# VH-VL binders against AP-3 complex subunit mu (apm3): the designs that were tried, part 22

Target 1, 249 residues: AP-3 complex subunit mu (apm3), of Schizosaccharomyces pombe (o94669r175to423)
Amino acid sequence: TNEFFIHVLERVSAVYQPNGKLAFGTVKSDMECKCQISGMPLLLLSLRPGTKLGNVRFHQSVNLKRWKQHPDQIEFIPPDGKFTLASFQTDFATQKSLPVVVEAKNKLDGRFEVRIRNTGKKSVENLKILITIPQALKSVTVTEGNYIFRASKYTHMEEGILEWSVKKLAWTSPALVLTGFLAPLKKDANSTEESSSYSKLEHLDLQYKLQGSTLHNFKVESLKMLNHPDKKSYKGVKHTIIAQNVSFR
Key: E = the ipSAE of ESMFold2; O = the ipSAE of OpenDDE; V2 = 0.75 times the mean of E and O plus 0.25 times the DockQ between their complexes.

## First folded at step 7 (VH-VL)

Design c33 (from c31 with heavy chain S103F; framework fv_disitamab; at its last look DockQ between E and O 0.57; V2 from the best seeds 0.00; counts 0 for: grease 19.4 > 18.9)
Fold by OpenDDE, look of step 8:
Structure c33 (fold): chain C 249 residues (1-249), chain A 122 residues (1-122), chain B 105 residues (1-105)
Amino acid sequence: as target 1 above (249 residues)
Amino acid sequence: EVQLVQSGAEVKKPGATVKISCKVSGYTFTDYYIHWVQQAPGKGLEWMGRINPYSGGTYYNQKFKDKATITADKSTDTAYMELSSLRSEDTAVYFCATEIGYFWGTDAFDIWGQGTLVTVSS
Amino acid sequence: DIQMTQSPSSVSASVGDRVTITCKASQGIDSWVAWYQQKPGKAPKLLIYAASSLQSGVPSRFSGSGSGTDFTLTISSLQPEDFATYYCQQYEDYTFGGGTKVEIK
């Protein structure tokens, strides 16, 4: 069979300010391909007009001269099997927003709440929330999923990371909520008049996978076999967004 | 709905003491700080102090440390501010406010009381 | 104590005008600045928190910017209801700026 498959993987790293505003972010994208075309096909992959690939690295088979003239066209002779056609990077700030929204609150009694919701139109998979805990954790409750607290081995205080895992967060699902309770801080003798009995949480990381969406609005318009225009080539395009380092702090 | 409702206007003589209240509703009283802000007639806003309703801990603007005493009653979800040794200069509208916040570290005053006018006149 | 110097103290503007108010902190305070709107006889209303985050329900014509020591509140197109006094505030010591009265020209 004459089939060509493209899997566009967008890996997102971003830092959000405490106000929820994006401070900085990057998207590293890989076009992973699988060629199952007999012979030596000369392929032309046409992208959406105007598409720009930033800091792009191409597979050795790519005709760079053509690409320079037509940045939205990639001409190449694919190897058999799996290969990465192109890797490129873009500024996340210029891309679509991420679908997972986080709200996090500290309470004066040591309670903290993390609320996550899917504002997108597709389910998010393998959602993991990592919360840095600056003091001992008393208890945790979650509406869905599981949690694990991993204490730091290096601190005298029972500091650690609280990991909240949700297998799937549907876009139709109500917000999920984690409620945690911090243990009181040990009273230091030199504490100011208002000794806060509890530390504030300040850092949260998100990880998840989103299938079928693209931050780049990446679109393959066509895949043509230039040397055999009479032969039909089949293409399959898959998109995956991987949030791997999305930090709120 | 979150609301801070303050006590009514007060008229006092110099040297007197006044205690104004701020009743909280719509959220757990002990969850967030209660702040007090002074605004003299035709003047700007000046932060006076805050209380942790959970612990009872207070923190004051140095300017007001000898003027204001902030307390909280968890049983009634009410914060209080007592002003002692009142002078004409203490004539002002006093606001209570809370910093509920929406994310880590948001300490802005989200919700305010309607204000309480304290008039000090001979 | 951290001082917040707000300028101008007053500004006359017309509907549709762009209005910019500045606040300078005496020391670096990252992005821990809020902006409030106050109308006569009313309590202040939070507009912007964390220097640039728009409070819920606040029109998008309001925006905040800045970090460190210099902060700005901008009204892109002044509306009739925007004539009021505006205050900046820092979170560390909760000091307010002196206020800026936006008046009708």
Scores: ipSAE 0.636, ipTM 0.809, lowest interface PAE 0.7, mean pLDDT 90
Fold by ESMFold2, look of step 9:
Structure c33 (fold): chain C 249 residues (1-249), chain A 122 residues (1-122), chain B 105 residues (1-105)
Amino acid sequence: as target 1 above (249 residues)
Amino acid sequence: EVQLVQSGAEVKKPGATVKISCKVSGYTFTDYYIHWVQQAPGKGLEWMGRINPYSGGTYYNQKFKDKATITADKSTDTAYMELSSLRSEDTAVYFCATEIGYFWGTDAFDIWGQGTLVTVSS
Amino acid sequence: DIQMTQSPSSVSASVGDRVTITCKASQGIDSWVAWYQQKPGKAPKLLIYAASSLQSGVPSRFSGSGSGTDFTLTISSLQPEDFATYYCQQYEDYTFGGGTKVEIK
């Protein structure tokens, strides 16, 4: 086949309040391409008019003179096969909410409960929920998916990270639930004050993939072959959001 | 839906005892603390103490330590606060409230009972 | 005991005004502060927790800020239903501020 593929990856690291309000975050984006065109094509990639790429770093084949004059146009002669055309920052994409919502609660008997749901309109893939466990863990149940406990080597105690993995969270799915039980702490020998047998769990992070969505209005409008303007080799563009380090406070 | 329903208003003489109830519904009674808060007429809110309904353990504001006794009955999903040796300055509205144990440091009182007026007069 | 000094004790304001209420803790308490609204004859209603986090169902015109010892509740555009008494509370030993009554000018 004689085609050109574009995959825009938006990698998100963010801290949210539970109500979905962004506290802090960044979006780092890569434009990954695969060239299956012969004949040394001169390509012009046009973005949505007025688009500005923040802190951009281009592949060496990009005509920087043209980009300086027209920041929404990228002219280049692609190498064969896979390459990264551009890496850039899209901080202003934080205007949109992420679709995975979490409710997480401690209970006085040492149980804790984590509920997740998808508020978007597309399935969430490869969802991982990372829960910081401050004391020994007795048991875990999940309504869907798998879990693994990764003990902390630094402490050499049964503290660590509980990872809950869900392959797909459909937008029509009811909330999924993890329930865990902590083992009680042993009390100090000389305590004069009643103390809880259970530390409060406070830390939860998310990772996931969301295909076909973007946090920003960034869009590839067209791809032209300048040295063969009648020839059609563009196949399309895919967008993926990769939530790498999303937490709540 | 979580609800805390308190017993009705009480009129008592000085020296008497009153026991206010707070019945919980909408969650497992032993999951979360129950707190008690006093509001004297025309005054602000004052925290009195809390109970862990799972263990029965209590923690009191020192001002109320010798006045109030907080208990919980798992069989009826009801917390109680008993006020002893009532005096006129104990006239107030008394609220129960629950603290949901969210991971994110939410120790605030999300759900409140409707309040119970205790009037102490001769 | 950690004291919470709340000011002002009352404020007169018109619909649409920006209203600010402050609480000062007698020692550092990080961000462990809640804000409540109370109308006459009613139980308090939680507005803000952890100094700046908005409780579910609370309008976005309410906001909280501060850390350490100084905390602020802000109503960006006062509405008729916002005339009430407001309290701050710290979580370490659960002390409330003295309250601030927001009244129609």
Scores: ipSAE 0.489, ipTM 0.791, lowest interface PAE 1.8, mean pLDDT 85
ESMFold2, look of step 7: ipSAE 0.444; ipTM 0.766
ESMFold2 (binder alone), look of step 7: mean pLDDT 91; pTM 0.939
OpenDDE, look of step 7: ipSAE 0.538; ipTM 0.777
ESMFold2, look of step 8: ipSAE 0.419; ipTM 0.750
ESMFold2 (binder alone), look of step 8: mean pLDDT 91; pTM 0.934
ESMFold2 (binder alone), look of step 9: mean pLDDT 91; pTM 0.939
OpenDDE, look of step 9: ipSAE 0.564; ipTM 0.772
ESMFold2, look of step 10: ipSAE 0.471; ipTM 0.772
ESMFold2 (binder alone), look of step 10: mean pLDDT 91; pTM 0.939
OpenDDE, look of step 10: ipSAE 0.562; ipTM 0.783

Design c34 (from c31 with heavy chain T98R; framework fv_disitamab; at its last look DockQ between E and O 0.48; V2 from the best seeds 0.00; counts 0 for: pae E 4.4 > 2)
Fold by OpenDDE, look of step 7:
Formats: C-alpha cells, structure tokens, sequence
Structure c34 (fold): chain C 249 residues (1-249), chain A 122 residues (1-122), chain B 105 residues (1-105)
C-alpha cells in the first residue's frame, strides 16, 4: 500500500459590513496528512508555482533548506499515520464575500427577517447563525432547520442569542429565511419626540463548513517519491473551508 | 408598483399653514419609514424628518422641529406634513420618500414622491 | 450633527469621461452612505446604498466606495443621460451633501 492523503483545512474568521462587504478577514490553514507508505519514503510535495505560505510552520520532518530555495516545494520523510505537515495563515482583505451571504431586515412593527444564501457552486454544511436579540423574542419561524433561543441572565434586559441551525444549504436552493417578532420596548422616556417601539438587529455570527473549495487557490500540483521513482503513490487531496467567527455588523 | 403620490402645488400667504399629503401604494404602509425632504429653488436637498407609520413615532431635523409636523393615517396609507407660520423662505419643493430598510438600522431612500411645490407669497 | 461635505460643487465633463465625486463626513459613519441622482424637475433617484451597493436597475458604470469618513461616487464612462446633480447622504441622521452638478463640457 502506497497511499498518501492530504486534507487542507482552511479556518476562516471575518468581519463584514451590513452591505456584505468584507471589512477584514484571516484564514488559518492546516495541511493534515495521512501516510500509508511502506518503508522510509522521501517525498516531494509540489505546490502551484508562486504559492506563498504566510507565517508557515512545518512538521519537523520537512527539509527547510530545500523549502527556502524552493518555497513551492516541500520535501519530507513522513511519519506513519496522521500528522500535520504545515500550518500557515493568510489575509483575504481583497475578497468581496464568502460562499454564504447573510441579509437582515428590520421591520417597524417588531418583525425581523434574516436570509442566508449560498453564493457558491457547492453545498454548504452544518450552518449555524447566531443572532443577537436586543429585546424579548416573541416568535420565530424558519423555512428550514431548527432554532434555539438562549435568554440573557440579566434581569433588566430581555436580550439573548437566537441560534439557527441548518444541516445543509444546497447551492441550488433558494435563500433560507428566518422570521422573528420582537416585543415592544418599554417606554422609558416620555419626553423624547422619537418613539421607537422596537430595537433593531445589529449583529449576527455565521458558522459553516464547505467541502471541496479553497479560498486562496491553494493547490497541490504533485507528490513524488524521490527515493523510489518507480513506485506509484496514490495521492488524495481534500479541501475544507471552516467558517467561524464570521460576523456581520 | 410601489409609488408615493403627493398632493398638488400650494400657494399660501405668509403666516398661513399648509398640509401636504403623501399616499403610498404597492407595499405595506406600516413597514417602512416615511421621510420628508425640502428643496428650495435652485438649492440642495435637506432632510426634515421622518415618521414610523406603524407607531406614529416621529423624528425631526432640529431646524424643522417648530416648522413641520409629520403625521400618518394607517387607514388611508397616507403620510402628511403640515407646515405652520409660512414664510417666503419656506417656498420650496417638498418630497416624501420611503426608507428602504435593507439591513441593520437606518437606510437610504429608494422610493420618492413626485414632489409638492409650496409657494409663499404676499 | 453630522455634516457631509461634498466636492466638487460642479464638474464639466464629456461623454466617456471618468467622473469622481467625493463626500466627507464630519465623523465616522461606517458605510451608512447613499448616493442619489436628480434631474431637473424630478425627484432624486437612489443609485448607491451602504456606500458601495448598487441599487437595482442602476447601470454598472456607477460605483461607490469608502468607509468611515471618506466616500466617493464614480461614473466610469459618462453617458449623455448622466448629466444631472448628484447628492451624497449619510443616513445615521439623514444629512445630505451640498450636491454636485455634472455639466456638459
């Protein structure tokens, strides 16, 4: 058995403006590998030419001298089984949006609407939308998935977090919608001309997983066994994006 | 079709009061703020105030707080603006507009009335 | 009160020209800025909301940018129908800029 598997995990944190424009974001990536090659293989992993690994940390088996000379080539003698070959970080401030877009609308009568939409070409899995609720929540409806409301422990503020969970958001699916109703605000100041009856949503957090895609075009070009060029190695490459701490405010 | 239709032009004498109407159609009246904007002849736009048609709550530009009174009638889907103690300086086109409400908090004006000219002359 | 300083007050341009209009807020207002187009005798028309979002039906030659205090409206290639007056607005408290008249050179 001469098999080598690579799983590239990209963990994304970002802040978006209300219009959906990226304010700032970062991707922390890990190359998780599984080696099932007999003997003591000397492997060369070639990345797309020009690839830059920011703030990279390598496994101890990596030939750093070679990497310094060829920053798109990773030479190493893998241990048996699972290990992390490399970890690196990059910013994506130039990106406009992630594969999932969130839109929110506040109504004047206490109603609010949150829409999530898949803007990519692949299904997104295990979505969680955490919505900060500024006042008492009276009702919630969802087109898909489940929701849980966690009330604040503060006695004088009827605020909390509404968690909306969706197992799968297909790329072919129309937008999913959560609708809620807020209780009226307690009239504290009779003296103000502005009588706003309801608070407005101001913040939500989005979490999800996306398989088979990359954010920064990370690509493995080849994997070669240098000490046994005649042996054909099986290469499997998997990509996963994990969105966490993706805030809209 | 979403539209805001305002009442016709008014000619008033100094000291008089005028009430302009803005009738909405094509959407739920109580779902969106209605705003009023002043534009003096040859001048720019100036925000006057808004109303929440659902609650009746109002918010005014301080400049117009003693000049304008904004109201809404949910039964007729109509917003009103009354201008009191009219002066020559109040001669202007007045627009009503709907706040779009796309996202969090306050938002832009996506639908406008055609405007109402109020002329104050002796 | 938040003030919006719009510049220039007027600009002469030709068809095909790139036109840039600037609006500066007296304090940070995130991306809460809209741009409007107004033609003589007509109501303003919304072009851009949230500083950079294009309103539905507006040509792609219009674009908005900026955050915080500095905002810009850009017409990449001016068309005959684009000669008008443009206004910025912050909608934290709904103050308009002074306007920019785009005229034929």
Amino acid sequence: as target 1 above (249 residues)
Amino acid sequence: EVQLVQSGAEVKKPGATVKISCKVSGYTFTDYYIHWVQQAPGKGLEWMGRINPYSGGTYYNQKFKDKATITADKSTDTAYMELSSLRSEDTAVYFCAREIGYSWGTDAFDIWGQGTLVTVSS
Amino acid sequence: DIQMTQSPSSVSASVGDRVTITCKASQGIDSWVAWYQQKPGKAPKLLIYAASSLQSGVPSRFSGSGSGTDFTLTISSLQPEDFATYYCQQYEDYTFGGGTKVEIK
Scores: ipSAE 0.087, ipTM 0.666, lowest interface PAE 2.3, mean pLDDT 88
Fold by ESMFold2, look of step 7:
Order: C-alpha cells, then sequence, then structure tokens
Structure c34 (fold): chain C 249 residues (1-249), chain A 122 residues (1-122), chain B 105 residues (1-105)
C-alpha cells in the first residue's frame, strides 16, 4: 500500500506576435504530491541531471542543505496525504511551442474568419477561444463546438467578447473554423470617398489543457526511500499543461 | 496560385486615354482591396488609389484624383485604372496590388501584378 | 498626407555586412508600416508587415522594428540576392518612403 504520486502541473503565460513567433512566455509549475506511505519515510526525488528550478519554493520538509549541494535532488519527509512539494518558474524552451495555432482574417463584406489547428501529437482539451469583437455582431457559425457572445454592459457600446468552446481538438483533426459577420458602421450618405465600415480583429486569447506533455525538458528520474533502501517505492508521475493566459496580438 | 495579371505595355500620344486591366485569380475578388501604384522611370513607388471590389467604393491619393479613375468588374474579376489626358510625365510602370488583412493589427500588399509600362511620347 | 522620410537614399555594402534602413513618419502611426524589396524589372515583394512581423517565406536575416514615428529595417548579414531597392509604406493613407538602394561595391 506504500504509494507516492506526483503530478507536475505547468501553467503557461504567453504572447504571440502576428507572424506566430513567441514574444514572451513563462511556465509556472507545481509538483503536487499525494503520499500514502506509512511511517516516516525519508524520500529522495532525483530529477534529470543538471536540472535547474527557477525561483523555487519548497515544502517545509525539504532538506535545503542537500538541495543547495545537489540542485537536481530533493530530499524530504512527506506529510501524509496531498501537499505541494515545490513551486517554480521557468521560461519554456524556444524549440517547444504550444500546439494550438490561430489565424484570423477580415474580409471587405464584414466577414471575419478564425481558424485553429493542433500542431502537436496529443489532443487538446477544454479549448476556449476568446475573441474581442469591436462592433455589432450579426451572425456566427462554427464547424465544431459552441459559442456565446458576451456584449459590453453599456447601452451605447456594441463591442464584446465572443467565446468559442471546443471540448476536444484532436491532433489528427482538420482546422476548425469560426466565421462571423459584423454589422456595418453607418456612414455619411454624402461621402464620395470610401472609408472602412468594419474594424479588424485585434486580439484573441486561448485557454486549454494538454495532458501527458511538458514544455520544459523536466523529468523525474527516480524516487528512493533512503531509510528503507530494500523497499521499493512506487511513483506515479503525470504531467499536465494548462494554457491559461495565451494571447495573440 | 494567387495571381494578379495586368494588361500589356501601351504606347500613347499626349492627350490620349489608357485603361489598364488587373485580372485576379486564385481567390475571391471581392474579399480584399485592389490598389494601384505608379513607378516613373528610375523613381520610387507612389500610391495612386484603391478600390473596394465588393462595394465599388474608391479612395485616391490627392495627386492622382483628377488623373486616374479606378473601377472593378465583379463579373470578370478584373480591376481597371484609366489614365486620362496623358502627358509625358505619366510615362511609368503601373502596378496593381492586393491588400490583405493580417491577424492582430495591420494590412500589407502581399501580391502584386507584374506591372504595365505606359509610354507617352509625341 | 502622412509623409514617410526614408534614409539613406543609397547604401554601398559588401556581402556579410549589416544594413540598417530608417523611415520616419510625419505623425504617429502606431505600428502600421510595411517594408518591400524590389529588384530591377520586378514587382515589389513584401518583407515585413506591422512594423516587425516577417512575411511567410522571407529569410530570418530580415527584421523590422519601431513604433510611433520611427521605423527600421535591418538585414543582419547581407547576401548576394539582397542587393535591391527597399521601400517602407504606412497604412493610414498608404504613402511610400522614397526608397533605399542597396548596392554592391
Amino acid sequence: as target 1 above (249 residues)
Amino acid sequence: EVQLVQSGAEVKKPGATVKISCKVSGYTFTDYYIHWVQQAPGKGLEWMGRINPYSGGTYYNQKFKDKATITADKSTDTAYMELSSLRSEDTAVYFCAREIGYSWGTDAFDIWGQGTLVTVSS
Amino acid sequence: DIQMTQSPSSVSASVGDRVTITCKASQGIDSWVAWYQQKPGKAPKLLIYAASSLQSGVPSRFSGSGSGTDFTLTISSLQPEDFATYYCQQYEDYTFGGGTKVEIK
């Protein structure tokens, strides 16, 4: 019955440029643990050799002297049940990118089109796409999922947020498409020059979950019980990426 | 596959009129603006005007307002620019270009026609 | 009209050199600037849009920067195919800069 579980949770903040390149990004990570080992186990968690944890905060049970000498090793006596072993921050590597890519275009008839694709190798879950709409919205169609338009609370303002929800975006799926139509702005009837009746889309935010992947080359190599070296310790390690603050602008 | 194909070179006398065509293929003609740009021999690029092929609405550079007339024909997916009362200083290459809206802020002329040389000589 | 003052008017440079071209707008225009390359006898080719965004298929040695009134195109390591004339354009009323000819010497 002596089991120990680790869930590495990576929360992502990122801003992408119009050309799809990353302007900035950071990963705030937690090692969430659940201890079901009896007694007072002295555990040694070994990470991939050479691993550095940025701005790390440890659980009070961690032997800080050992960690300062061996930064890829975490020695601790866990409390029973659920606890956070470490919280840390990293920049994600430039070679790893988030798998959801977005393209938006505006047409002269007031149509706009938002296309999304999964370029990764795992399904994306609970995808929410928040599109800032600059003027009255006439209609929306989607190839998959549901949408809700949340207008501004001001009577004279027709702007709002169009929320598009997709439960699952499979890595084998074709691009999903949202098409919307803006209502035109009124123009002076006596104007002889064309002025735009439609504003462009300028901002989009994403939220989603990705299981079984990591943005940082972070790996748990082993978990050993130092005060009972003959006894096998069980480890269950899973990784989840939560994209919660990913913007395109 | 997106192409803007312009009509061939023209030689005209002063006072004449020329009409340059710009045929669009590979996308829906009415989706994006068509612009016209002048380049006099050995000189830089100068924007002349644009047309909304969906509405037919136009917007001109002040310099060319009385010289150029920009039109579009939805049935043939073709934009036109007519230059009137030609003078020798109207000798130039004339380009058409598509303006496309990019995500998150701005436009650009992403596809250009090959250019049409108009020569005005007595 | 918003005037775009482009400088220098020409540059003599060698392969491998870093080349910097500047445009100044007569008033603020946010980041609504594009850069084009034109070779003799050819139509202009889009390089940069939104002041800093690289068009698809354009080599990464090209970069753009700036906002407000001052904008810059940089070629980090000049290649033989980069000898051409370069233009900026602003999108408030579509005026071009005067051009910069990059020549091999």
Scores: ipSAE 0.194, ipTM 0.633, lowest interface PAE 4.4, mean pLDDT 84
ESMFold2 (binder alone), look of step 7: mean pLDDT 92; pTM 0.946

Design c35 (from c31 with heavy chain T106V, light chain S52D; framework fv_disitamab; at its last look DockQ between E and O 0.37; V2 from the best seeds 0.00; counts 0 for: pae E 6.2 > 2)
Fold by OpenDDE, look of step 7:
Order: sequence, then C-alpha cells, then structure tokens
Structure c35 (fold): chain C 249 residues (1-249), chain A 122 residues (1-122), chain B 105 residues (1-105)
Amino acid sequence: as target 1 above (249 residues)
Amino acid sequence: EVQLVQSGAEVKKPGATVKISCKVSGYTFTDYYIHWVQQAPGKGLEWMGRINPYSGGTYYNQKFKDKATITADKSTDTAYMELSSLRSEDTAVYFCATEIGYSWGVDAFDIWGQGTLVTVSS
Amino acid sequence: DIQMTQSPSSVSASVGDRVTITCKASQGIDSWVAWYQQKPGKAPKLLIYAADSLQSGVPSRFSGSGSGTDFTLTISSLQPEDFATYYCQQYEDYTFGGGTKVEIK
C-alpha cells in the first residue's frame, strides 16, 4: 500500500459585533498526515502557487531550505503512521461571515429570537450555541435540536447560560430558530422616564464542525515521490473547519 | 405584510397643537420601537424620538423634547406624536418608522409610514 | 451627540456611471450605519444596513463599505430609477447625514 493522507484542520476563533460584522478572526491550521508508504519515500507536496503559510511550524522531516526557496512546496521524508506535517496561523479581518451565520433579535417585552443558518454548500455538524442569559429565563422553544439552561453558580443570581445543540444543519435547511423569554427586570423598569431599557441578550458563542470546506482556500495540488517517480502514491486530502470561540458581543 | 399607516395631512395655525397617528399592522405592536422622523420641505431627515410600545418608555432627540410627545395605544396598535406650540418652522412631513431588526441591538429603520404633512400657516 | 457628515450634497451623473457617496461620523460607531434612498413624495427606503449588508430586494449594484468613522455607499452602474436623494444614518442614536441628491447629468 502506497497511500498518503492529509487532513487539513482549520480551527477558527472570531469575534463579531451584534450586527454580525466581523471584528477579528484567527484561523489556526494543522496539516495532519498519515503515511502508509513502504520504504523511505522522499515526498514533495505542492501547494497552490502563491500560498503563504503564516507563522508556520514544520515537522522535523521537512526540508526547510527548499521551502525557503519555494514556499509553496514542502519536501520531506515522512515517518510511518500519523504525524503533523505543518501548523500555521492566519488572521482574517475582511471576511464578512463564516459558514454559519447567527442572528439575534431582542423584543421589547423580554422575548428574544436567535437564528442560525448555513450559508455554505455543505452540512454543518455538532452545532452548539451558548447564549448568555442576563436574568431569569422563563421559556425556550427551538425548531430543532435540544437546549439546556445552566444557572449561575450563585443562587441569588438569575443569570446563566443557555446551550442550544443541533446535530446537523444541512445547507438546504431553512434557518433554525430559538425563541426565549426573559423575565422583566423588577427594579428599574418603571422608575425612569427612559423606560426603553429592557433585558436583552448581549453575548453568544458558536461552535461547530464543517467537513469538506476551507477558509483559506487551501489547496494541495500534488504529492510526488521524488525518489520513486514510477510509483503511484494515493493522495487523499480532507478538509475540516472547526469553529470554536466564535463570539458575538 | 408589515405596514405603518399614518393619519392624513394637517393644517394648523401657529400656537396650535396637532396629533398624528401611526397604525401598525403585520406584526405584534409591542415588539419593536416606533420612531418619528421630521423632514422639512426640501430638507433632510431628522430623528425626533422613539417609543417602546410595550413599556411606554420614550427617548427623544433633545431638539424635539419640548416639541413632541410620543405615545402609544396598545389596544389599537397605534403610535401617536403630538406637536405643541406649532410654528411655521414645524411645517414638515413627519414619518413614523420601525426597526423590526437585523440584530439584537439597535437596528436601521426597515419599515416606514407614508408620511404626514403638517402645515403651519397663519 | 454623534454627527454624520455626508458628501457630496449633490452629484450629477449619467446612466451607467459609478456613484460614490461618503459619510463621516464624528466618533467611532463600528458598523452601525444604514443607507436610505428617498424619492420625491415618498418615504425613505432602506438600502444598506450594518454598513455593508444589502437589504432584501435591493439591487446588487448598491453596496456599502466602511467601519469606525468612514462609510461609503456605492452605486456601481447608475440606473434611471436610481436618481434620488440618499441618506446615511448612524443608528446608535439615529443621526442622519445631510443627504446626497443624485441628479441626471
């Protein structure tokens, strides 16, 4: 078996404004590989021309001299089995949205609505939406999935975290909706002329996995065995986006 | 369909008071703020104030705090704006608007009334 | 109070032209900016919200950009129906710009 597998894992952290606009984001990427090639192969992994790996850390087997001359080519002698070929990081400030969009609306009576939608072409898996609840939560409804409310550790505080879990969000699916109801604030609701203040959501965090997509438009063009050009190597490339610490504030 | 329908044009004398209405349909009246915007003839838009139809709470542009009184009637799904001590400078088209929302915060005005012309003349 | 300075006050353009309108806020307002189109005798119509989000039903030739204090509305190719007055607004405290009248050249 002459097989080589590459799994590109992109871990995304980002901060969004309440209007859904990106404030700041970071993608930490790992090229996880599995080598099942007999002998001692000298491999050349060619990336899309012009590819830049920011803050890259390579496996010790990588020929750094060649990479310096050709930053889109990684030459190495892989170990047997699983290893991380490279890790790199890219900051993004210009992307409008990630594959999952979250929208929220506070209504004036304490009700709120959270919508999540898939903006991509592939299904998103294991969605978790963590919603910070500033006061007593009276009711929750969801179109899909499950929810759990975790109250604050302090019994005198009515705040907590509402966790909304969805196993799968298909790209063809309409937006999923969570509706909740916050109890009215007792203290200041009627005390000031400015009664426009009401309990509202202020923060949520989004987590999910997306298979088969890339944020960096990262592409492996080829994998060649330099010392055995006559041997065909099987190339399998898999891409996964893991959203973590995607916060809306 | 969400719609804001305002009352008809008014002609008033200086010193008089006028009350214009904005009837809401197509959504729950108490869910979202109702705003009022002034537009003098040939001039730009100026935000006057808003009301929380649920609580009745109001927030005004300081320029209009002594001019306009905004109220809401939950029983009729109608917001009102009363303009007192009318002067020629108060001659304008007044719009009501709402922000049904694109975010959990303050939003743009996505639904507007058709406007109400108030003419103040001696 | 946040002021919105809109420029130009008027612009003469032809069909097919690229039109750019700018709005400057007196302080940082993130992306809390909207753009409206108003035709004579009509209520304003929301075009752009959150600085660069296109309102539903608005043609793609309209676009918004900017964050912080400087914002821009762009009409990539002006159409006959686009001759109107445009307003920016910061909806943190709802101040409008002075407006820009787009007129036929």
Scores: ipSAE 0.659, ipTM 0.838, lowest interface PAE 0.7, mean pLDDT 90
Fold by ESMFold2, look of step 7:
Structure c35 (fold): chain C 249 residues (1-249), chain A 122 residues (1-122), chain B 105 residues (1-105)
Amino acid sequence: as target 1 above (249 residues)
Amino acid sequence: EVQLVQSGAEVKKPGATVKISCKVSGYTFTDYYIHWVQQAPGKGLEWMGRINPYSGGTYYNQKFKDKATITADKSTDTAYMELSSLRSEDTAVYFCATEIGYSWGVDAFDIWGQGTLVTVSS
Amino acid sequence: DIQMTQSPSSVSASVGDRVTITCKASQGIDSWVAWYQQKPGKAPKLLIYAADSLQSGVPSRFSGSGSGTDFTLTISSLQPEDFATYYCQQYEDYTFGGGTKVEIK
């Protein structure tokens, strides 16, 4: 039981323009650890050169003077069990593209279409698409997954959020499609002009998880016990990207 | 590949009528508006009106309300604009356009026909 | 009708220059503005939509900005193919600006 585990979690918040271009975003990351090394080990975690830990906040046991001198080295005395070694953030604009691409269109007959595809090399998990619906919803069809409609609690209007859930979007899959049909708005009885019976849908949000990938070029190079410099500690390293606040406008 | 192909140039006398066609291919004709835009020689662009090909409903710029009649034929995927009582000031290039981009909420004209020159001369 | 007042009417510029074109709306229109490029004898080409969103296939030297009533198209480094006439358009009732002709100096 002389093991040390590291789980790097990258949480993404982003806003995309209608053309699919990133308007802004940030990645908030945590190094979550589990220590099963007995005693009070003095550990040195070495990271791949080029790893950037922007706006970093360390566990209280981290030697900040070593980090300032050698920003790819983290020296610390871990508590037993689970703890967060570091929390940091970067500007998403300098990162790799997120793998989920959204295409959406309003049609004149009251239909709307949301098309989702995976441009990456890994499956996307627990995909949830939240679509703001401004008027009565007549029907919904999905190529995969499940949906529910959550009406607004404070309005007598039929507006709400349409939630589309997909457990897994494989990187080899064709695009997944949601098609919905809005019920027409009641026209003014005195109007003689043809006008649209359908509001346009202009907003959706995404949530998902991507295992085994990183937006940073992150790698743990070594873990040493400084008070026993020739002993090796076994390590396990896992990477997860969590898109939790991704919007299309 | 989305295309809007317009009928050829026309030369007309004052008082005549012309009907310009705009044939749509590459998407479902009834899904999106077809717009019409006038450009007089040496002048800027001026929006004339639109049609909903699904319902047949139209909406016109007031300037062109008594000049233009916009129609659509679902069986041929073709929109039409008829200009009546032609006068010399109606000499212009006429464009059809649609807003069929995949971006949610985009109303800009991303696909245009090649334009149809209508010349009105005595 | 919402009027779009576009200025200047023309710009004389050299290759490599930064060119700025403005449109002012007669009332607030949020970000519902498009910019088009038109070359002689050709149909207009969409450059920018939603005030600041670049259309697919348009070079990154083109950018748009503004909200409310004041909107700007910027060409950061003018290229030979950019000599053309540029139009703004608002989506509320589809009116165009008067156009700006960008000419070689």
Scores: ipSAE 0.030, ipTM 0.570, lowest interface PAE 6.2, mean pLDDT 83
ESMFold2 (binder alone), look of step 7: mean pLDDT 91; pTM 0.938

